# Ledger of designs, part 19: VH-VL binders against Netrin-A (NetA)

Target 1, 267 residues: Netrin-A (NetA), of Drosophila melanogaster (Fruit fly) (q24567r46to312)
Amino acid sequence: EPRACIPDFVNAAYDAPVVASSTCGSSGAQRYCEYQDHERSCHTCDMTDPLRSFPARSLTDLNNSNNVTCWRSEPVTGSGDNVTLTLSLGKKFELTYVILQLCPHAPRPDSMVIYKSTDHGLSWQPFQFFSSQCRRLFGRPARQSTGRHNEHEARCSDVTRPLVSRIAFSTLEGRPSSRDLDSSPVLQDWVTATDIRVVFHRLQRPDPQALLSLEAGGATDLASGKYSVPLANGPAGNNIEANLGGDVATSGSGLHYAISDFSVGGR

## First folded at step 4 (VH-VL)

Design J8 (from I4 with heavy chain E100G G101T Y102W S104Y G105E W106G Y107S D108G A109P F110L I112Y; framework fv_iluzanebart)
Fold by ESMFold2-Fast, scan of step 4:
Structure J8 (fold): chain C 267 residues (1-267), chain A 123 residues (1-123), chain B 107 residues (1-107)
Amino acid sequence: as target 1 above (267 residues)
Amino acid sequence: EVQLVQSGAEVKKPGESLKISCKGSGYSFTSYWIGWVRQMPGKGLEWMGIIYPGDSDTRYSPSFQGQVTISADKSISTAYLQWSSLKASDTAMYFCARLGTWSYEGSGPLDYWGQGTLVTVSS
Amino acid sequence: EIVMTQSPATLSVSPGERATLSCRASQSVSSNLAWFQQKPGQAPRLLIYGASTRATGIPARFSGSGSGTEFTLTISSLQPEDFAVYYCQQYNSYPYTFGQGTKVDIK
């Protein structure tokens, strides 16, 4: 009857509640688009239709490579459109990693921040920054060195290149006291959380050639019967997007945040 | 449907102890903060404090720290507000309310409210 | 502690008119600001959160705006059932604090 001295790490996010500030199709049927190999593919989302709904609860369900489930935000319409995902762990956990798996062919976040809470959402502190412009947007260096004076501070990771399908953050990586965590109250406090919040600030721009090609041609959403038709190019050339039924859509890009899995290693 | 049901009105004398309740139903009780708000007769709303029933983490407003005790029993989905010794100045309507899960750069708003418990303290 | 100040203390508006209520924070609360309606003898009801997002079931005539320290609640065409006291609350920094309230009378 030996007792385990230290609990093993598990995916603390599994079946945990996730609240999204924005979900595609919550305001009525909406159009979202994916960009792959210089092609645009657009689809309809509708939260009242189970076949076209992409709810936040899919983020902490069982991830299956043969049947990927996704959460999708509403299409972004301007600067300052922040989208948040809040994950509640229910109790205090000692965290080792936070991982967000992007949906296949989803637009990639350019800038985002992971926050943590130790008081069930009453207060939040930065946990990790991600950006192609760490200094400009967050005032943090992209290549921060670790020392004992800053091992409990959030760092900023450069997302410029290469192309990756996930965003991963290891809570103790590069922190000097990581091997003596049990004797470091500062790092024990650093890795402790009751909630994780992801704030998406910016999407990466689509490939310029894909944008140029799509402006020249018409594209069809095969699933919903939507299409985009370029107006004749003149001094003020323009494009219109419309349903095959005659509805006109004003949002041109269909860019949105899309995540298939939200994992948190904890004990 | 989310509902918070509070205990009935109380009439007490100064120096007596009192414990009033707020029972949650229609949601995961242990996953949301419960706040307590005081409203003196003819006055506005005053924030008293909150509790997270899942681990009993409790936070008070500085004005109420040491004056009241907030607790919860997660086995019966009930939060409590308690006085060890009532004063005439404690005469007020007391509301419990759930803190919503929507987060806008911080915590969420109070989204569901109990009907209130009127506490009258007089000799 | 963040102090919330509402103005005016009382508003008298005719049915169908626009009502504008103000709420000021002593320091920035970002957009973490909620508006509540309280009718006589009733518990408060959430109207607006995140400074500008209407709560479920709230009529479109209610709208919120502002960020930082200055916030406004607008009722575009006041109805008889809108007679109530309106409170703002910041939930940016603990302890959460309420304004003193604005009483809206329909005259």
Scores: ipSAE 0.276, ipTM 0.638, lowest interface PAE 3.9, mean pLDDT 82

Design J9 (from I4 with heavy chain S103T D108S, light chain N92Y; framework fv_iluzanebart)
Fold by ESMFold2-Fast, scan of step 4:
Structure J9 (fold): chain C 267 residues (1-267), chain A 123 residues (1-123), chain B 107 residues (1-107)
Amino acid sequence: as target 1 above (267 residues)
Amino acid sequence: EVQLVQSGAEVKKPGESLKISCKGSGYSFTSYWIGWVRQMPGKGLEWMGIIYPGDSDTRYSPSFQGQVTISADKSISTAYLQWSSLKASDTAMYFCARLEGYTSGWYSAFDIWGQGTLVTVSS
Amino acid sequence: EIVMTQSPATLSVSPGERATLSCRASQSVSSNLAWFQQKPGQAPRLLIYGASTRATGIPARFSGSGSGTEFTLTISSLQPEDFAVYYCQQYYSYPYTFGQGTKVDIK
């Protein structure tokens, strides 16, 4: 029987090593925050404390719906810093999907890229882009059609849906030669990988006004921050400026990347 | 402690074979590329090739393809550089180095180097 | 292959002075550029990777900048132990290639 020797697809990421470029609490205790229904809940992470550690190695453990474990990046304090997750499959696999389950109540990625390597990390090529601003940030259309001429090229997927709980990429979806993969060296090369790298570029932020309102209402110490308040004796819209907004929101936001599961379908 | 320890200095005649070693310790040897670098006396550094011990994927710089053989033995965490027939022009210091990619995030770099093996080939 | 060209070949500076070393790639290497220090009789030591990221244990006086084809290594206050040969290396495309080196002599 000709297909007796073809293995089934499995979770190729199971028990595979995953390394993060940034992990919450790796440089001493840090504060991270979760957002749910316009509420902010902040916690301490510390990689030296097993009860407050959120390491990347938990991403490729058996997926347990009853006990969700998360990897968390360090809180974002600067603009433009990338955070990466690199997963080594150990050998060449033919991949059918890459799925990242978002950590519950964590801030969601706005822009990210999945890269693949076929040479154990010596070179990387884009596999899939994700963004609310595909054209602006990556120079790619949000609704890219795939023909025979570009079926081996990365596309960009829109992430503007606010209830997305996972980031999913199907390697062969919408590619003309997918049903005849064995006859397409181009697609065979496209789906083959030894490593997957996820690069997080940007976080979706809670509504800025809601975030500022939460800071104003909950903050007890504003010594290092400034704020803007309406003038009692001014025209409508005049404010006393005290450098509130981005400074207070960014320094106290606790925004970070957080993933609960990293799965890769392969054979 | 992550270390690469290389074999001792060699003095050989042209036409002789040679195999030098680079032993890794303190990390998962099969999960990182090992590269070989030549430095001729008074000259700069040049890449020779690189091996992934986990599956023996080996890549040579064009100038060294067919001139040397790079191999690795997973059971003893050791990489090798071998010549079937040495030439006087092979006289050089040879370094091995480990590619660190994951901890550095987006960028890979050869962060851990062996102490070097001096090979002298003279008649 | 991508050719890496370093300048100057030799740089003489006094302790405490700033040293600036240049590296040019024959084609864009993005930010896939590393800087190495080699002291006499020793193996190379990684200083900078990703063009600007300082390796673990490297003093703050070392900094890297640039992208594409033009790169710079700066030593803000040269110490006696910094006399060495410095190499740039691209790892954007295999085969990996080194520059010819810049020798930093203490004046």
Scores: ipSAE 0.394, ipTM 0.703, lowest interface PAE 3.3, mean pLDDT 81

Design K1 (framework fv_alirocumab)
Fold by ESMFold2-Fast, scan of step 4:
Structure K1 (fold): chain C 267 residues (1-267), chain A 123 residues (1-123), chain B 113 residues (1-113)
Amino acid sequence: as target 1 above (267 residues)
Amino acid sequence: EVQLVESGGGLVQPGGSLRLSCAASGFTFSSYWMNWVRQAPGKGLDWVSIIYPGDSDTRYADSVKGRFIISRDSSKHTLYLQMNSLRAEDTAVYYCARLEGYSSGWYDAFDIWGRGTLVTVSS
Amino acid sequence: DIVMTQSPDSLAVSLGERATINCKSSQSVLYSSNNKNYLGWYQQKPGQPPNLLIYWASTRESGVPDRFSGSGSGTDFTLTISSLQAEDVAVYYCQQYYSTPYTFGQGTKLEIK
């Protein structure tokens, strides 16, 4: 009796449920901004409008390179705003990779952690750290490999800007027993998961020039040190205002986390 | 701009060794599946090997298994094919090809190819 | 291993006419869970590397002219060029990427009548 074979590249995340702790437009119309070539372009998100909604469920849908769909978090107001994506695989998988494709022109993550669960979300353990400040933020050296004594420990990888278009984590890369997985109970336990959780801790700060760029209908008041842009889907006459040199400039920047695809290789 | 440029081809005696290189630019090299595909003079395309993102796995065609080794150096943005125990039947133009693996449960075929490097195995 | 067989081996078509190339796989390359056919089509001109035309059996690669289209599912696939142009003279290959070893058809040489 022949049995159905599966393709070599099986995304264990395909059609899997993804829950985001934050989604742009969930609390009414909100403004998000994209950054390209020293310019800032801001837009409206609104979960009640299908043409302006960016839900997490699109992350594990069939992705078309000619028609990119994104999930977007609500705009972050400070460095303490953590945002999470939780993916439920439904059963135990031995994972080969986790890939997050970044939304085009969206702000890039500076610091984030991938966690795994082997008990359907009851407990979580670090799987991989990413940061421009690995030691300062996570107390871990920026390394590409582990020793035999610590093959069960998460590494921290440096985030590279501006070359990053995706965040990729290979579960076995740099682990000495990786080519003999069947003989390593430690490494078999390491790659096994039922759920994956991505925790975004901070965004890379855009060029100050881009942060001060004007939108259609926006204005910069140099005398008062302020800039103003229309509030999308807001009441007529409402504008988002921010101070040019203050912390408020970051809060008014429309900085958010945005991902176009969430892929997990496994069996 | 995404580019792949092969080098290292040449004339080699049967039983000899040769190392091919493929210089990659314009993309996050370590996060992609990279392949070698060859084509004997006047013949069709023949898949040789693949290396997975983060170098997590490698696969080979049966005709080269045990003789060829695919690897990459992400710091140099370069893919390699170490060819050992070469045979006359290994004579071909060797192409470096990228396989896009970003899609949910599916991926593009070989979307970017290099120009190829000729390997001739003869006495 | 999945064997790919193309027909015909060579084809001569007049400018502006329709060209049809067939490809058969020895086993299904359709994955029912994602409803995708792991099949691509490539164009190769003399002295040049292959160029991707179609992926997922019917999705046209960006920049590929509308006259190229792919169809079929499971084991039987077709590449169609609706109105042949002079620059379309090439060898065309189908390829399965369902499982390693990845395999190509033997190629179909397309010439102008």
Scores: ipSAE 0.192, ipTM 0.632, lowest interface PAE 4.8, mean pLDDT 81

Design K2 (from K1 with heavy chain E100D G101T S104Y G105E W106G Y107S D108G A109P F110L I112Y; framework fv_alirocumab)
Fold by ESMFold2-Fast, scan of step 4:
Structure K2 (fold): chain C 267 residues (1-267), chain A 123 residues (1-123), chain B 113 residues (1-113)
Amino acid sequence: as target 1 above (267 residues)
Amino acid sequence: EVQLVESGGGLVQPGGSLRLSCAASGFTFSSYWMNWVRQAPGKGLDWVSIIYPGDSDTRYADSVKGRFIISRDSSKHTLYLQMNSLRAEDTAVYYCARLDTYSYEGSGPLDYWGRGTLVTVSS
Amino acid sequence: DIVMTQSPDSLAVSLGERATINCKSSQSVLYSSNNKNYLGWYQQKPGQPPNLLIYWASTRESGVPDRFSGSGSGTDFTLTISSLQAEDVAVYYCQQYYSTPYTFGQGTKLEIK
């Protein structure tokens, strides 16, 4: 039988606990950089200093567009280590959307996966993939083609679209039984979760002009006729650029994952 | 979905010139480093040149430096190789290849290749 | 320039048996700052362009069967095919992308015995 009273969807993530596997400044002061237009701006993060801390708990607070607060990961070094955000909803919800608001001027994710759990984090199932290389990195087609036989499968979405300030996933979009959800046990199971985990795999390449520019308005090109990849470590004030990456080939790039809001529609 | 299609190969006499083209589709061409790699008949792979996304940085193998010029047109999603003062030793299949890298790595593998275009410099 | 040397030049292995190809670089291709080996392996079948198999010395490209594996660090690298199949007949190349000019090994021709 039909349910007599069904609550409306709300932001199920509001005030929910979020745990990050990596947070900028957690092991002492660290340097992170923001990329805007053709310029790079670098700053210090330190979790022991409230004015320089960017904790994950701010992701599920009320978001204020005039005073944006961000979570920031530690700067990436090119290792294969992933960065994760785990959100615990506390109970089972039927989810309609998952949205990550990107931190202003922060580097954008290239590849990431949203996982869901229905058993409070004991096991995880892919929910949605995002990548500029869906087939190469995740073995999934970039095209959206879902029928009734596979409407419970995770898809992969291209992140190379025109500039966007958010990553949005609608759980029921393009699934044939979405209009008859109450009559589809398969799709009801698909949208049900107790926890959401976001796994960041790769960052997008910064604008080439920003890569060649130093924070202090330094060198924008190379004068040397001989190079090596990766760029060798130079002294403080080093103004040479790598032949394939500028100073981003060193640990001084300040590239990191940064999110200002994590919201989940559920009931 | 990612496609690289080379064209412009053919028979040319020693001392002649030829321009190769590589039409790219299925990815954001302007964001990738692009390479030319050649292979002489029955021989191994020989790296020729690389160009960075903003086109202000190019590198060449010593054997072609001063004779070959790599360039790109991001509005046309096309990579070029201008070959001047051609020699019999330049006879090879020329491949266009995309380099996969992220900012913190500075370099990477050649993840997609075209089918190649044959350049024959007559002896 | 970094010189890449493969061994053997040619190898004949029976179906279902293990094939091992070695690659040596004249200098280290390990970048200490990110602990990555700037080395890849390519497969080239007759009349076809090269196909990327392995990158960062040990990471398998999507769609590549798990019988292919890469190992090694610094200057000595190995490509292993755990159980040779007929479609694996090809020439295999290692390549360093640590510094320009990028260089390939001379190739190893793999044949069924």
Scores: ipSAE 0.000, ipTM 0.479, lowest interface PAE 12.8, mean pLDDT 79

Design K3 (framework fv_alirocumab)
Fold by ESMFold2-Fast, scan of step 4:
Structure K3 (fold): chain C 267 residues (1-267), chain A 120 residues (1-120), chain B 113 residues (1-113)
Amino acid sequence: as target 1 above (267 residues)
Amino acid sequence: EVQLVESGGGLVQPGGSLRLSCAASGFTFSSYWMNWVRQAPGKGLDWVSIIYPGDSDTRYADSVKGRFIISRDSSKHTLYLQMNSLRAEDTAVYYCARLGYSSGYAFDIWGRGTLVTVSS
Amino acid sequence: DIVMTQSPDSLAVSLGERATINCKSSQSVLYSSNNKNYLGWYQQKPGQPPNLLIYWASTRESGVPDRFSGSGSGTDFTLTISSLQAEDVAVYYCQQYYSYPYTFGQGTKLEIK
């Protein structure tokens, strides 16, 4: 059992397979919207067009600060829509962090859960919850006190903070036995995983001014609350008619989940 | 090294069924568009089907719609083509092919092919 | 469906000479939004799978010799081999990936004269 050397932590997610349950433009041309400075800007995604494709492969590619690549989900159509990202590490790793970089100007998640698997995806256990409504949605307190008796349990973090550019989870932070991990079988089991799954449950509601702003491209019929998008299906698509933004989960809002990087520290 | 290896081809009676497999290695399999392309003996290339990354969508050539089903098992790194109601005109070498991100979304990697013969 | 037509069906070229293969699409494969032609060229040697030579009509795939070049836009495309080598004996196919179904030309067989 004793080993001569302990490996350094690395980004265990680099070039690892990531499967998304939903990707923008996979069923033909679709419309997604970005929100910045009280403005909405809508664009076309299409997986047959390299310039309009946002595949999950981009999440575990080498990070390039000069050319940010994003994965985007299909626009959400209902309040019950869950979107998942499943990352397979291939073998057991001891994890120290899980980080999701939000795509610039994309809608932000309100509620999500990170799950872990130790049996190659056969079963899943909560690793970390994130929500503006921790107690209501997940039955967990937003400001959980961690002692020795509960240091192996998932906590819920409040996402009510503005200007968040990433979702970060440190597996050992705030856990009493973290500095003596080698002597804690409980914490060693806690940080061990073969796979990570991110489940997006809810998007933050965009600023009302942004929802009502004129988007890039297309024609608007204000009386009907509709507008035309120049591309409908693939490179040769025609105009489509869509409703102006409504509730968070309506198809007319262009709301979607978007992530630029998925990193996992492990050894 | 990126590799695609097809298997499952053989002789089948008209109206029969076959399932082809394509074992992928050396790349993040679930993140790529995967395709089947066939070639009848002495004839040209004929596109059959595509499956999207994350298995979110599939498309088929009209000649195989309703009869063939493309699928993959990401945990086994294997692409499948379930072929039902086979006809003599389905006789061909079936290639597994990947769309390359760095190759303009053209077919950058091909397998060696597996021969399907539909004959009495 | 977009129909791809190649010409000639076969040609014989002497070693070191230039070979030219033409491809016509029944409708434009130029996507105005990114100004790219969704057209590729493939080489298939006897008993082997096809190999990608050119994508986006004129971009050479990594590892492909510079004697291979693609040109054209919209509906008319050309593959040129500037100085034929013995290993270039093969069937060449053009392919559109502008819309489903993806379609290939009938192929052009290139032989040494």
Scores: ipSAE 0.000, ipTM 0.400, lowest interface PAE 14.1, mean pLDDT 79

Design K4 (framework fv_alirocumab)
Fold by ESMFold2-Fast, scan of step 4:
Structure K4 (fold): chain C 267 residues (1-267), chain A 120 residues (1-120), chain B 113 residues (1-113)
Amino acid sequence: as target 1 above (267 residues)
Amino acid sequence: EVQLVESGGGLVQPGGSLRLSCAASGYTFSSYWMNWVRQAPGKGLDWVSIIYPGDSDTRYADSVKGRFIISRDSSKHTLYLQMNSLRAEDTAVYYCARLDSYSYGGFDYWGRGTLVTVSS
Amino acid sequence: DIVMTQSPDSLAVSLGERATINCKSSQSVLYSSNNKNYLGWYQQKPGQPPNLLIYWASTRESGVPDRFSGSGSGTDFTLTISSLQAEDVAVYYCQQYYSTPYTFGQGTKLEIK
């Protein structure tokens, strides 16, 4: 007798609808900035101009390494407003991974949460937390021991590692029953979803030199969280003092969330 | 979206006073350098004043020092220019303009302006 | 105060031809510590506020067509429109932001020949 055929995991997000709560240029032309090699370069986004639009639909299209397409949120003007990406899979999938590929030279998220829905978006439950401050912001330990009694619970991953171009979540990694998923109804239920929602809560601050190199001879004090830049009247003694993580650095920096690819492994 | 809307212009006699307002929206108002720039009828642009983020400092053009006062009310998202001891030479369209730290002297957003006429 | 002087005061150029506007500052606007020229260019159309075209002498503002370019350093600066279009009819101003008071040139009126 033939055995049940279990399909291989595929990118369940390919060509799936994705909705962003914020997109650069949706409320009129806006400025965003990219950070590379201690330098800042700023550009205009405008959703009415196809050449300057960065829509969420680009997240689930076919990715081309020679022509990377990005979604960009509106620039952050202060602390606090969440930005959300909602991906509808259309049917129930057993998920093996969720991966967000960062847009080249984009600021990295500091704190975010992946939620899942099993009822087509009617209710949401946490799937994975990411933060440099897991306990403070989400009440979750940064290093959680996962046993059989809690293998169906969301964990929190530390995002402070440098040199990362993606945010990756493996649904079964570190869960004791993952080696035999078919024998664990708890894990089968845990990995099942119809929709995925990503909520961005906080951006990592870029290298202070990148913020200051284009601000005309600024100086940074990392310990005090302040920087000094000359106001646009030149060399002698007329500098602006500002908090590094404050409103001036945030609103003038062109910091935003930017993702080039949103992929979900499922079957 | 960023918007700047000036108001308060009008006809005033020499020696009189007038207060201009600029209603700002769509950005973190207190975090930006805000400016007044004026333009006399048929003449060029003439910078008037700047107020620093957090209202930490103000600067003025020599022609208006001691007579004009720039200020802002972050709760109302409004920039003000209090004009005292007005002279015929102060007759101009007054623009509210935003300066961000990246552009330096690149006034990226301007209002439509409000006309001040100083005449007997 | 730094005095900004533009030349010419007015200029007539045929559509599709190159337009060149010059700006001189009474003292250098080059800041030696960062090697930046604190000079910008603005376009003003009748009945409208000015529009930023160029800052730091040669950096084009986002959304500004590539036919606009800025050049120069220290005290001598040029705004070039490589191929004049009808929509470019305006008054153009240079501005120094090296020191307060910020000062503008007197303006150059560009019109179609």
Scores: ipSAE 0.000, ipTM 0.374, lowest interface PAE 14.7, mean pLDDT 78

Design K6 (from I4, 58 letters changed; framework fv_navenibart)
Fold by ESMFold2-Fast, scan of step 4:
Structure K6 (fold): chain C 267 residues (1-267), chain A 123 residues (1-123), chain B 107 residues (1-107)
Amino acid sequence: as target 1 above (267 residues)
Amino acid sequence: QVQLVQSGAEVKKPGSSVKVSCKASGYTFTSYWMNWVRQAPGQGLEWIGIIYPGDSDTRYNAKFQGRVTITVDKSTTTAYMELSSLRSEDTAVYFCARLEGYSSGWYDAFDIWGQGTTVTVSS
Amino acid sequence: DIQMTQSPSSLSASVGDRVTITCKASQSISSYVAWYQQKPGKAPKFLIYAASSLQSGVPDRFSGSGSGTDFTLTISSLQPEDFATYFCQQYYSYPYTFGQGTKLEIK
């Protein structure tokens, strides 16, 4: 389709609506925890208190180096809890990147998927997978080059790398037709979206020592009124790390998803 | 807080057109699909069509294609359904309904409904 | 178009009864089924999505089950406010289609 002018890419997410399926403090005061240098720090969130609120609208506001704003999910309660961020672009955009900036000292996502919609949220298709276990969780190789026959397919990338402070997805990187996008209907359809949905599936294992301290100090056997003791020779053997520092922390850990910025390059 | 308020009852003659309004409040109007559904007296629900207020993208049930037009006015947060070439079989209560699937995950369900507008087609 | 057929078209029950309403799709629709309750003169109320997921604020005596072509809505202990007409809806493909409705009446 002939174009007289090609617009510059902008942050299409700026001031765009973001809906979170879970926000800390939305149904009364809740406790969330941060883990840093083998230390645990827990705080209160409450959406009725502006000083303790962490709303999704802060994700697409202006980045402020003097005061970092974060969205925080409710603390995870068990395995199978998904948390979703849905961003509406309002119209069809040709996308070049999706970037999530992690909140300082917050737990890192282990597994997540970015989906896109071309019909304002009625249907979704995978755009990019992220996981420490790409093959086991999503059935995809952790690193793969794409050819012309599969350049419209979602790939899987490892999110657990040293020095990671953000999750970044470049829509055209490694795709053969990217240098001649205007002549590739397949790749133009691939990068076109009206909405982006981020689904968080798992948090990274927190520091075992910090989590064990929380378990020893706060965990209680409700039936007996006593602290639970580690199970010896059970399904997880004597591996306390597998039970307390596994894929998803149990209720009381304060583990949650936290993001400071959500940006999308589009035109 | 979230509310859809529809225009009042209409009595129309065969062959005329009717335009029903649905005013939205309490949420971001341009971020949710708006549906129109009708119900003839004593009968079930029949889907007419859907519009995305942000860009006026529409999809219609083929049964109504060519005689239904769904539009929006973003400045007044109002959706409209206009049905032409009316017949007695078009006598029904017409509902607007918001599509929820966006914040709650992977489903298309009508979570908020207008109170309904009765349209009677008689000579 | 996908046809949704409900059975029975009407049933009579007493407070405290367990009632079941069945919905059958003309083709496989996975779990893309929603259920609604409608009282006379009122707009429908959303109850269940994804065949089995209960909408926030809906009493836990309501439950849904099924996948593919056969779906069921169950009310485990009928209350006076539950006498209404119930509709299933598929959202697997356009056009969206509803069952003809099941009218739940006082015995």
Scores: ipSAE 0.000, ipTM 0.445, lowest interface PAE 13.1, mean pLDDT 79

